# VH-VL binders against Chaperone protein TorD (torD), part 3

Target 1, 216 residues: Chaperone protein TorD (torD), of Ferrimonas balearica (e1svr5)
Amino acid sequence: MDEQEIREEVALAERRATLYWWFASMLCRELDSDQLNTLCSESGRVLLDALAEEPSLAPGCQKLRRALAGVQVLATPQLELAADYATAFLGDHLGSAPPYASVYVEPGGMMFQHPHQQMVQWLQQWQLAVSFDGNEPADHFAIMLDLMGNLVLKGVDSPEAQSAQSALLAEMLPPMRRWVTQCQRQPGFYAALAELLLAFVSLDQTLIEGEFSLAQ

## First folded at step 25 (VH-VL)

Design u1 (from t3 with heavy chain Y27F)
Fold by OpenDDE, fold request of step 27:
Structure u1 (fold): chain C 216 residues (1-216), chain A 119 residues (1-119), chain B 112 residues (1-112)
Amino acid sequence: as target 1 above (216 residues)
Amino acid sequence: QVQLVQSGAEVKKPGSSVKVSCKASGFTFDDYDIHWVRQAPGQGLEWMGIITPYSGRKYYNQRFKGRVTITADESTSTAYMELSSLRSEDTAVYYCARDYGRGPHFDYWGQGTLVTVSS
Amino acid sequence: DIVMTQTPLSLSVTPGQPASISCRSSQSLLYRDGKTYLHWYLQKPGQSPQLLIYKVSNRFSGVPDRFSGSGSGTDFTLKISRVEAEDVGVYYCMQATHYPFTFGQGTKLEIK
């Protein structure tokens, strides 16, 4: 590989990792005022515009854009989103969508099942255990996305990390699909975010498999 | 309406196998888990296993020592339970039950299938 | 396996009087998510079991408010404030906190 190809590969990895961490940061906890302001700022607009250049992400970006517009006209947008977060992800009702992989693929639908155990092992293997404090299941989608971002960066010079990306996606996507469907029961910002996330992760899977190249 | 319809009664010889079916209707099959529970005559309930049709993942009660096999066919919305190496003590009514998840509780049950094992 | 112990195993109740069934587990049923997966079922004569209470104290749809569940840790109780003829059957507690799921022996409720 020549110097130019290396630079392009590194740049792509950085772009991918940044997006994984972007999604992770919005799912790990309620958005604060700064995060919301950033999403609604010029930088947020530029990010979504860039993503929307990819045809498979364009619909999700448009939905998220509309959702954000709806939030901005509210009297207390940050508080409203916080309430939406709590209702969608922390609620204990049939319409809630707890963001844990075990809930959607494991028998019984309880937390702390096989996906959690798998994530604990992977986090330890890749020396990223500090990202998990043990208070929540390790298969929280935010943690899985965080791990993915790290693996993407490590993958530029590690075949093992590249293989690990495929394994992680195989663990993430099935539960995420059901989770996204569940999120749609509560329309709004987080439903739109979840849909865009699924589209992105699905697209990234094709890239990892060598079927697509995300050049942005 | 939600329904779980099981296959008919079976009479089997010791050492043989039986496969009971549970056809689901009135709901999206892949959105729920299916449990199997049996009840010997005049006895209590015994949990056998669970399957998540969506993922194909399952857990078994190890007391059956590998004699139980649970499967699901999404195309027909049908779950199956096969019990091998049958013995007289396997004589029981076998139930399938639905579970939405997020804390296993059986909200709908099949009508039960009597399996009689006798020489 | 978690052992579920019900008491009593049988009881005869005069219609209109209250009834109480105890269920004790050999270990705590509190799960890591902070929830307790203890459920109650009723099997009426000649019928399949039916769900009464889920997660200790939640009545299933269609279950009369005469039924109530309570408890925590290892000790749980099902109460019927006013027993009716239609309440006849065998009651089972079940834990679903740990695999394999296990049932109590059952409590047979009869009308005097």
Scores: ipSAE 0.842, ipTM 0.916, lowest interface PAE 0.6, mean pLDDT 94
Fold by ESMFold2, fold request of step 27:
Structure u1 (fold): chain C 216 residues (1-216), chain A 119 residues (1-119), chain B 112 residues (1-112)
Amino acid sequence: as target 1 above (216 residues)
Amino acid sequence: QVQLVQSGAEVKKPGSSVKVSCKASGFTFDDYDIHWVRQAPGQGLEWMGIITPYSGRKYYNQRFKGRVTITADESTSTAYMELSSLRSEDTAVYYCARDYGRGPHFDYWGQGTLVTVSS
Amino acid sequence: DIVMTQTPLSLSVTPGQPASISCRSSQSLLYRDGKTYLHWYLQKPGQSPQLLIYKVSNRFSGVPDRFSGSGSGTDFTLKISRVEAEDVGVYYCMQATHYPFTFGQGTKLEIK
């Protein structure tokens, strides 16, 4: 490849990784007041506007904006989002949608089984320490997204890391589709975030397979 | 109304196979796991295996030494259990059961299918 | 395989009196996620089993509050505070923490 093509490839990888890490940060725990303020600020608006330029991401962006506006009119917006997070993700019943791949693809929905073990192997292979609580199963979607961001950057000069991106998407997308469907039972900010996330990851998979441009 | 309707009773010779069906209704088939459990006459319950129809992933009780095959057809919302190389001790009522989720427990059971193996 | 041992195997109870069934496992049923996958089922005469209690102490929908479950590790108990005629049948504990899933041998509850 010539020098310009390499620079463009690196820039694209950096943009993709930044988005994976942004989604990971939004999912790893309920938003605190600083994150909420940033998301509601001009910088948050600019980010969502940029994402919405891609037609497949625009519906999720609109839903996320609507959910933010709805929360901001309440007396304690951050506490309402924390309750939304708990309702959406923390139950032991089918009305909740825990953000772990095992729940949707492993028999019995048992944690710490094959999807977790595969993630542990990948994290070890790529020498990554995650900031998640050490008791969390490694197949939390936020951890999978964080790994993907790292693989995207490493893939610029590592064919092994390029292949690993496809392998991780194959493990992540089937459970994520089921997760997002179940998130819609609790409409709100996190259901909108999950919808936008699935649209983004699906778009990125298409681009990896067919070299389509990202909307960013 | 959640319901699991199983195929009818069967009489089989030793060495043959049987395939029992379990038709689900009243719930989204892909959201749940299906288990198979059997009960020999006058005896307790024995777990045979589990399938997650959405992913196709499954686990079997190794006491059956590969004689059990569990499958699911999402388009018909039907799970199947096939037991091969039948023996007289395989005479039992075979149940399918729905896994409530989030740690396996059987919230709804089929009516049972009597399989009689006579030598 | 995890052996599940129930005691007693048979129980005759005067209506209105309490009943208690023990279930012991050969290995801890505490799973890595901090939960214990020990469940109780009732099989009434001529019927399929029905879920009573899941994950040690959670009553399944529609199960009367006279049924309660307790225990941890390897020792578990199902209690019926006041036995009624509709409670007759065979009670099974089951573990789903370890493959293969296994049942206790059953406890037959009869009315005196």
Scores: ipSAE 0.532, ipTM 0.805, lowest interface PAE 2.2, mean pLDDT 90
Fold by ESMFold2, fold request of step 27:
Structure u1 (fold): chain C 216 residues (1-216), chain A 119 residues (1-119), chain B 112 residues (1-112)
Amino acid sequence: as target 1 above (216 residues)
Amino acid sequence: QVQLVQSGAEVKKPGSSVKVSCKASGFTFDDYDIHWVRQAPGQGLEWMGIITPYSGRKYYNQRFKGRVTITADESTSTAYMELSSLRSEDTAVYYCARDYGRGPHFDYWGQGTLVTVSS
Amino acid sequence: DIVMTQTPLSLSVTPGQPASISCRSSQSLLYRDGKTYLHWYLQKPGQSPQLLIYKVSNRFSGVPDRFSGSGSGTDFTLKISRVEAEDVGVYYCMQATHYPFTFGQGTKLEIK
């Protein structure tokens, strides 16, 4: 691989990892005022414009822009988003969509079972700590996204980490598809964020599979 | 309207197998889990197992010693339960039941399928 | 297997009078997520079971408000504030906290 191709591969991996970590930060808890201000600033606009250049990401970006514009006219925008986060994700009613893989793929939606245990094993294998309390299920999508960002960056120099990306996507995408569908029952910022996230992860899976299909 | 329609009653000989179907309508099949529960004549309810059609994950009640196989066909919105090596004590009404997740509870049940095992 | 013990096994009630059914589990039904997966079903004569109460105290859609559930840990109760003729049948508690899921023996409710 020549120097330009290596430089491009590293740059792509860094952009991918940054996006995985950005989504993880947006999802791991309700947005604080600093995060909201950054999203509403010029830098947030530039980010969303860049993401929207990809056709599969544009619908989610547009919905997110609309939700941000709607929030900016409220008396306490951050507190309204915090309440929306709690309603969307912190409930066990049919209208909520808890952001844990087990809810969508484990029989009965039971937490602390196979999806959680698989994540615990991966986090240990890759020697990663989580920011969440140790009693939090490890299959929270934010934790899975954080792991993916680490695997993306490590994959530049590690065939094992590159292969692990495919394994993690196989565990993450099926529950995420159901999660995103259920998020749409509560339209707004977090539903738009979830839609954009699924589009991004789905696109990334396609790119990874394209690398394998070029082996001839 | 949510409905689970099961296959008709069967009479089977000991040592044979039975496969009961449960066809779902009125809801998105892949959004729900399907359980199988049986009830011997004059007796209570016994849980047999669960499948999550979307993921293919399943758990069985080990009391059946590997004689139970639960499957699902997403294309026909149908779940199946097969019980092998039938014994006379397997004579029962077999129910399928739907579960949305978020902690398993059976919100809708099929009409039941009587399986009679006799020589 | 978790043993679910219902008392009484049979109950004869005059219409309009209250009824109470107890369900005791051999182990705590509190799950690691802080929730308790204890459910109540009614099987009317000749019918499939139907859900009444899920996760201890939540009434299922269409269930009259005269039905209520309570309890925690290992001890649970289903109450009917005013029994009606349509309430006849066998009541089952079920736990879904531990595999395999298990039912109580059933409580037959009859009208006097």
Scores: ipSAE 0.488, ipTM 0.794, lowest interface PAE 2.7, mean pLDDT 90
Fold by OpenDDE, look of step 25:
Parts: sequence; structure tokens; C-alpha cells
Structure u1 (fold): chain C 216 residues (1-216), chain A 119 residues (1-119), chain B 112 residues (1-112)
Amino acid sequence: as target 1 above (216 residues)
Amino acid sequence: QVQLVQSGAEVKKPGSSVKVSCKASGFTFDDYDIHWVRQAPGQGLEWMGIITPYSGRKYYNQRFKGRVTITADESTSTAYMELSSLRSEDTAVYYCARDYGRGPHFDYWGQGTLVTVSS
Amino acid sequence: DIVMTQTPLSLSVTPGQPASISCRSSQSLLYRDGKTYLHWYLQKPGQSPQLLIYKVSNRFSGVPDRFSGSGSGTDFTLKISRVEAEDVGVYYCMQATHYPFTFGQGTKLEIK
């Protein structure tokens, strides 16, 4: 690779990792006022506009834009969104969508199953610590996305990290698909976010397989 | 309405295998797990295993020492339980049951399939 | 394996009187997610088991309110406030917190 190609590869990796961490930050906990403001700011608009340039992400971006618009007209948008987060991800009802991979692929729908154990191993292998509050399972999608972002950056110079990306996607995508479907039972910001996330991760999988370039 | 319809009674020789089917209807098959539970005559209930059709993942009761194989066919919404190396002690009514999910509990059961193992 | 112990194993009750069945586990049924996966089933004569109570105290759909479940950790109880003829059968507790899932021995309820 020449110098230009290397720069492009690094730039792509940085873009990918940034998006993974962006999604992770949206899912790890309720959005605070600053986060919501940032999403609704010009920077947030620019981000979504950039993503929308990709045809496979455009529908999700539009849906997320509509959802954000709906939140902004509320009297207390941050609180309402926090309530939506709680209902969608923390609720213990049939319509809730807990963001843990085990729930959707493991028998019995139990937390802390194989995906959690796998994540614990991967996090240890890659010397990453779980820095989320509480007794959160390691297969929380935010943690998985965070790991993915790190692997993307490491993958620039590590074939092992590249292989690990594929393995992580294989673990993450099946449960995420079902999770997104569950999220859709409660329309709103987080349903839209989940849908866009799935589209992005799916697209990124094609990139890893050499079928797509997300250079921005 | 939710229904689990199992295959008919079986009479088997020791050492042979039996495969019981469980046809699901009234719900989306891929959204739920299927359990198998058996009950020897006049005895209690014994959990055999579970399958998640969507992922194909499954767990077995290790007491069966690998003799149990649970499968699922999403195209026909049917779960199967195969028990090999049959013994007289395997004579029982075998039930399939739906798992509500997110806290394994069996909200709907099949009608049961009697498997008799005799020489 | 977790051993589930029911007491009594048989119970004869006069219609209209209350009944109580105990279920004890050999270890705590509290799962890491904070839930307790202890369930109660009734198997009426000649029928498949049917769900009565799930997660300790939740009545399944269609189950009369005269049925109630309680307990925590290793000790659980199923109560019937007023036993009716239709309540005859074998009651099973089941833990689904740990693999393999295990049932109690069953409690046979009869009417006097």
C-alpha cells in the first residue's frame, strides 16, 4: 500500500469506530440534555446527513430525524426520552426490548448466557475493561459496539483484530435483528435508532467482507 | 389460539430410537423456545431439554448422557425430540411445551406422546 | 442439580377450605438478573400439565385469583384460598433459574 492508501484505510477505520462508539453512547444509558442537544444541533444534522448519503442507511436516518423532531416538540424532551429509554430497555413487560444479546438467541431468553460469556472472554483477550454502571451483562449491545469500535481501530494493523471483528459481528447481528424487531413494538426515537444501528452494522459487515467502502 | 400438537403413541424395542414431533400453531414459531419434558407412569416430571428455533441453540439435561437430540423446522413450525438407545426406563409420556421467554416457564403444553419401550 | 422438595406429597382438603403447598430448593433461585424463576404447574387427572403461577407470584392467564404464590430464595408456597373440585390434581413446582430445570416431586390434591 502506498501512503495515500494507508491514510484512506486509517480514515475509514476511524470513521467506522466513531460510529460504533456513537451508537454505543446512545444505548449505554439514557441521554442527558447535552447529548440530546448535540443530536439536534448542526453537528448532529451533519452526521445524519453524511450517513444518509449511503442508500442503505438513508431510510433509517430519515426515521431517526422524524423521531427526533417528535421529541423536540415535547415540553420536557429529555425526560420523555429518558422515560422511553426506561420503557424500551429497562422495562419488565412483554413489549420491552432489553438490549442484551443473550435474551434473543439463548434458550429461555435468559440474561448472562453464552453471548455474555463470550464477551467476557473477548474483552479480556483484547485488554478492554467493562466500564458500564451496575451489574451489566457484557453482552449489552453498547458494550459489544464499544468492543467493535476498538477492534476496528486495532484492525488497521492486526489481522487478528480483523478476524475478531467478523467473529463479533457473527455474535452480535443475529440477536440484534430480533432486538430491533422488538424495539419496533414501541415506536419512537429508540426504535428508530435501533433500526439505523442494524442497518449500519449490516453495512459494515459487507465492508469487512470487502464488498463495501464507507470512506467519508 | 396457541396449540402444540404432538405425534402419536410409539412402541419401541430396547436399543432403538424414537422421534416425537410437536407441531406449533397460533403463534410465530421463531419467537419462542420449545421444551421437552417427560413423565414416567405414575411419576413426576423430568425436564429433557430446550431449543431456540431462531438460533438453533439448545441445552440438554445431561442425565440423558447425549441420548437426546432436539431439533426444529421453522418451515413447518415443528419441533422434534429424538431419544436413542431406548431402555425400559424411558417408557413415559413425552411433552413438548412452549417457553414464554425471558424467564423460562411453560405456558402451553402439547397433549403428550406415550412412548413404550418393551422387549 | 437443584433439588426441589415439596411438602406435603399428598393433601386431602374439604371443599371450601384453604390449601397450602411448600416448595424448597436446595439452593437459591434468585438469578443474576434479579428475578426468581420458580413456577407452579397443575396436572389434572388425565391431562397435560398447565401453568398456574410463574415467577413466584404471577398468575397465568385464566387462573382464578384463589390461587396465589409467594416466597423467595429457597422457600416458596402455593396457596389456594378456597379449594374447589376442579382443583384436584398434582401440583408441581419447577425451578428454571439453573440448568437443568428441575421439578418438585409433586403434591397430589384430593377432595374429602
Scores: ipSAE 0.792, ipTM 0.888, lowest interface PAE 0.7, mean pLDDT 94

Design u1 (from t3 with heavy chain Y27F)
Fold by OpenDDE, fold request of step 27:
Structure u1 (fold): chain C 216 residues (1-216), chain A 119 residues (1-119), chain B 112 residues (1-112)
Amino acid sequence: as target 1 above (216 residues)
Amino acid sequence: QVQLVQSGAEVKKPGSSVKVSCKASGFTFDDYDIHWVRQAPGQGLEWMGIITPYSGRKYYNQRFKGRVTITADESTSTAYMELSSLRSEDTAVYYCARDYGRGPHFDYWGQGTLVTVSS
Amino acid sequence: DIVMTQTPLSLSVTPGQPASISCRSSQSLLYRDGKTYLHWYLQKPGQSPQLLIYKVSNRFSGVPDRFSGSGSGTDFTLKISRVEAEDVGVYYCMQATHYPFTFGQGTKLEIK
């Protein structure tokens, strides 16, 4: 591999990792005012526009954009969005969509199942500290996405990390699909975000499998 | 010269754990990765996992369902492989092997450690 | 996991005659860097495996030139131009392109 190829590989990895961390940052907790402002800033718009250039992501981007616009016109958008976060992810009602993979491994799934245990192992294996609440289940999708981002970067010079990406996706995607479905029970920003996330992760999986390139 | 010297044979009961050591010499420990491979009697080779001593980075063959733990002590240039919840089918010779770089090829192997699991 | 299939599983060779062992992978072993990480090991009776060929065709240090490796993608071959008594043992191919690394079943080489 020549120097140019290396640079391209690194650039692609950085692009992918950035997106994983972007999603992770929006799911790990309620958005604060700064995060919301950034999301609504030119940089945020540019990001969504760039993502929308990918046909498979375009619908999700549009939906997210619309949902976000709806929030922005509210008197207290940050608080409303926070409320949506709480309702969607922190609630315990039937319509809640707690963002833990274990919950969606099977119908009526419970917390702290195999995905959690697996994540604990992977985080240890890769010597990655959880940047979130230490008491947070390790299979929180934000943590999984964070790990994925790290693995993507590590994968530049590690076939181990590349294989780990595949393994993580295999663990994450099935429950995520179910989670997204549950999120859709409460339309809004986070439902749209979840849908876009799923589309992205799915697309990234095809990249890892050699069927698609995000190098664009 | 490059050497990997493993600990002695073990006899274990089902359900117990075994920890095999692999002491490296003749090279800079931190410059290489250590792999563990096992071989059941009369059978082929099975890769168990890898550790990068320098970083502590690890990866395990998931077929072991989390029963494998690989560690390394740079101060003693020793790698360890612990296998828990032992079963009869875990009876095998366990090897450590050295690797450097991408696309690992195991250029040096330990002498092997026989682990016998029996009731 | 990548399945490595060796053929034959055993062979008996007259000293001085050539031998050939095939190794097939269930997926391409071509890595992103353009290299193929298929290696060959020999395990002599009562000994640990030892590296023979790495990355398809490179002889490890000390390996006689009568050993050669070739192949690409999913099909690989180890050849011994003139088998000697010291070549007795079990030969294994191993892929290191994909985790977990996997070995072929082994090919037992005996002398007639």
Scores: ipSAE 0.000, ipTM 0.494, lowest interface PAE 15.6, mean pLDDT 90
Fold by ESMFold2, fold request of step 27:
Structure u1 (fold): chain C 216 residues (1-216), chain A 119 residues (1-119), chain B 112 residues (1-112)
Amino acid sequence: as target 1 above (216 residues)
Amino acid sequence: QVQLVQSGAEVKKPGSSVKVSCKASGFTFDDYDIHWVRQAPGQGLEWMGIITPYSGRKYYNQRFKGRVTITADESTSTAYMELSSLRSEDTAVYYCARDYGRGPHFDYWGQGTLVTVSS
Amino acid sequence: DIVMTQTPLSLSVTPGQPASISCRSSQSLLYRDGKTYLHWYLQKPGQSPQLLIYKVSNRFSGVPDRFSGSGSGTDFTLKISRVEAEDVGVYYCMQATHYPFTFGQGTKLEIK
C-alpha cells in the first residue's frame, strides 16, 4: 500500500468512528438544549450538508432538517423533542419503538437474552464500559453504535477488530431495520434520525464488504 | 379479524412424524411470535416452543428432547410444528398461539388440531 | 422447570358471588427487567384458551372489569367480583419469566 492510501484509510476510520459516536450520543437519551442548539447551528448545518453528499443519506438528512425546522417554531423546542423521544421510544404499546435489538429479533421481545448476552461478551472482550447503569440491557442501539465506533478505530491496527465490525453489523442491522420501520408510525425528529441512522449504517456495511472483497 | 387456522386432525402410528400448520390472517405476521401448546385429553396445557418469524429465532421445551421443530413461512403467513418419533403419550390437541412480543402472552389461539397416536 | 401450583383445583360458585383462584410458583417470577410475566387464561367448554390477565394485573382488551389479578414474587391471585354463567370453564395461570414456559394445573369453575 502506498503512503497516501494508508493516510486515507486512517482518515476514513476516524470519520466513521466520529459518526457512529455522534449517532450514539443523539440516541442514548433525549437531546438537551445544548445539543439542540449545536445541531441547529452552522456546525450542524455543515455536518448535515456533508452527509447529504452521499445520495443514500440525502433523504434522511432532508427529513431531519424538516423535523428540526418544525420543532424550532414551537415555544419550547427542547421540551417538544423530549416528548417526541418519549412517544417514539419509551411507551409500553405497539405504537412505540424501543431502541433495543431484543425487541425486534428475540422471541417474546425478552430482554437480557441472546442480543444482550452477545453485547456483554463483546463489551468485555474489547474492555469497554456500559453507561446504562444497573439492570440495563446492553443491546440498546446507542451502545451497539458506541462499540462500533471503537471497533472502527481499533480496526486500523487489528484484524480482529476489523472482522468484529462485520459481526456487529450482522447483529445490529436486522433488528434496526424493523425498529426504523416502526419508528415511522410516530413521525418527527427521532423517526427522521432513525431513518438517517439506518441509511448510514447500511452504507457503511457496503463499504466494509467492498473493502474485504478488494483485499481478497 | 385476527385468525389462526390450523390443519385438520391426524391419526398417526407410533414412530412416525406429524406436521401441523397454522395459517395467520388479519394481522402483520412478522410483527408477532408464534407459540405451540398442547393439551392431552382431559389434561392441562403444556408449552412446546416459540418462533419469531422475522428473525427465525426459536426456543423449544427440552421435555421433547429435540423431537420438535418449529418453522415459519413469511410469504404464506404460516407457522408449522413438526413432532417426530411419535409415542402414544403424544396424543393431544395441538394449538398455535400468537404473542404480542412485548412480554410473552398468548392473545389469540388457533382452533386446535387433534393428533391421535395409536397402533 | 418452574412448577405452578393452583388452588383450588375445582370451584363451585353461586351466580353473583365472588371467586378467588390462587397460583404459586416454585421460584420468583420477577424478571431482571423489573416485570413479572404471570398470565391468566380461561378455557371455556369446547373452546381454545383465551387471555384474561397479563403481567399479573393487566386486563386484556374485552375482558370484563369484574376480573382482576394481583400478586408478586411467587404468590398470585385471580379474582372475579361477581361470577356469571359465562365464566364457567378452566382457569390456568402461566409463567413466561423462565424457559420453558409452564402452566398451573387448572382450576375448574362451575356454577352451583
Scores: ipSAE 0.453, ipTM 0.773, lowest interface PAE 2.9, mean pLDDT 89

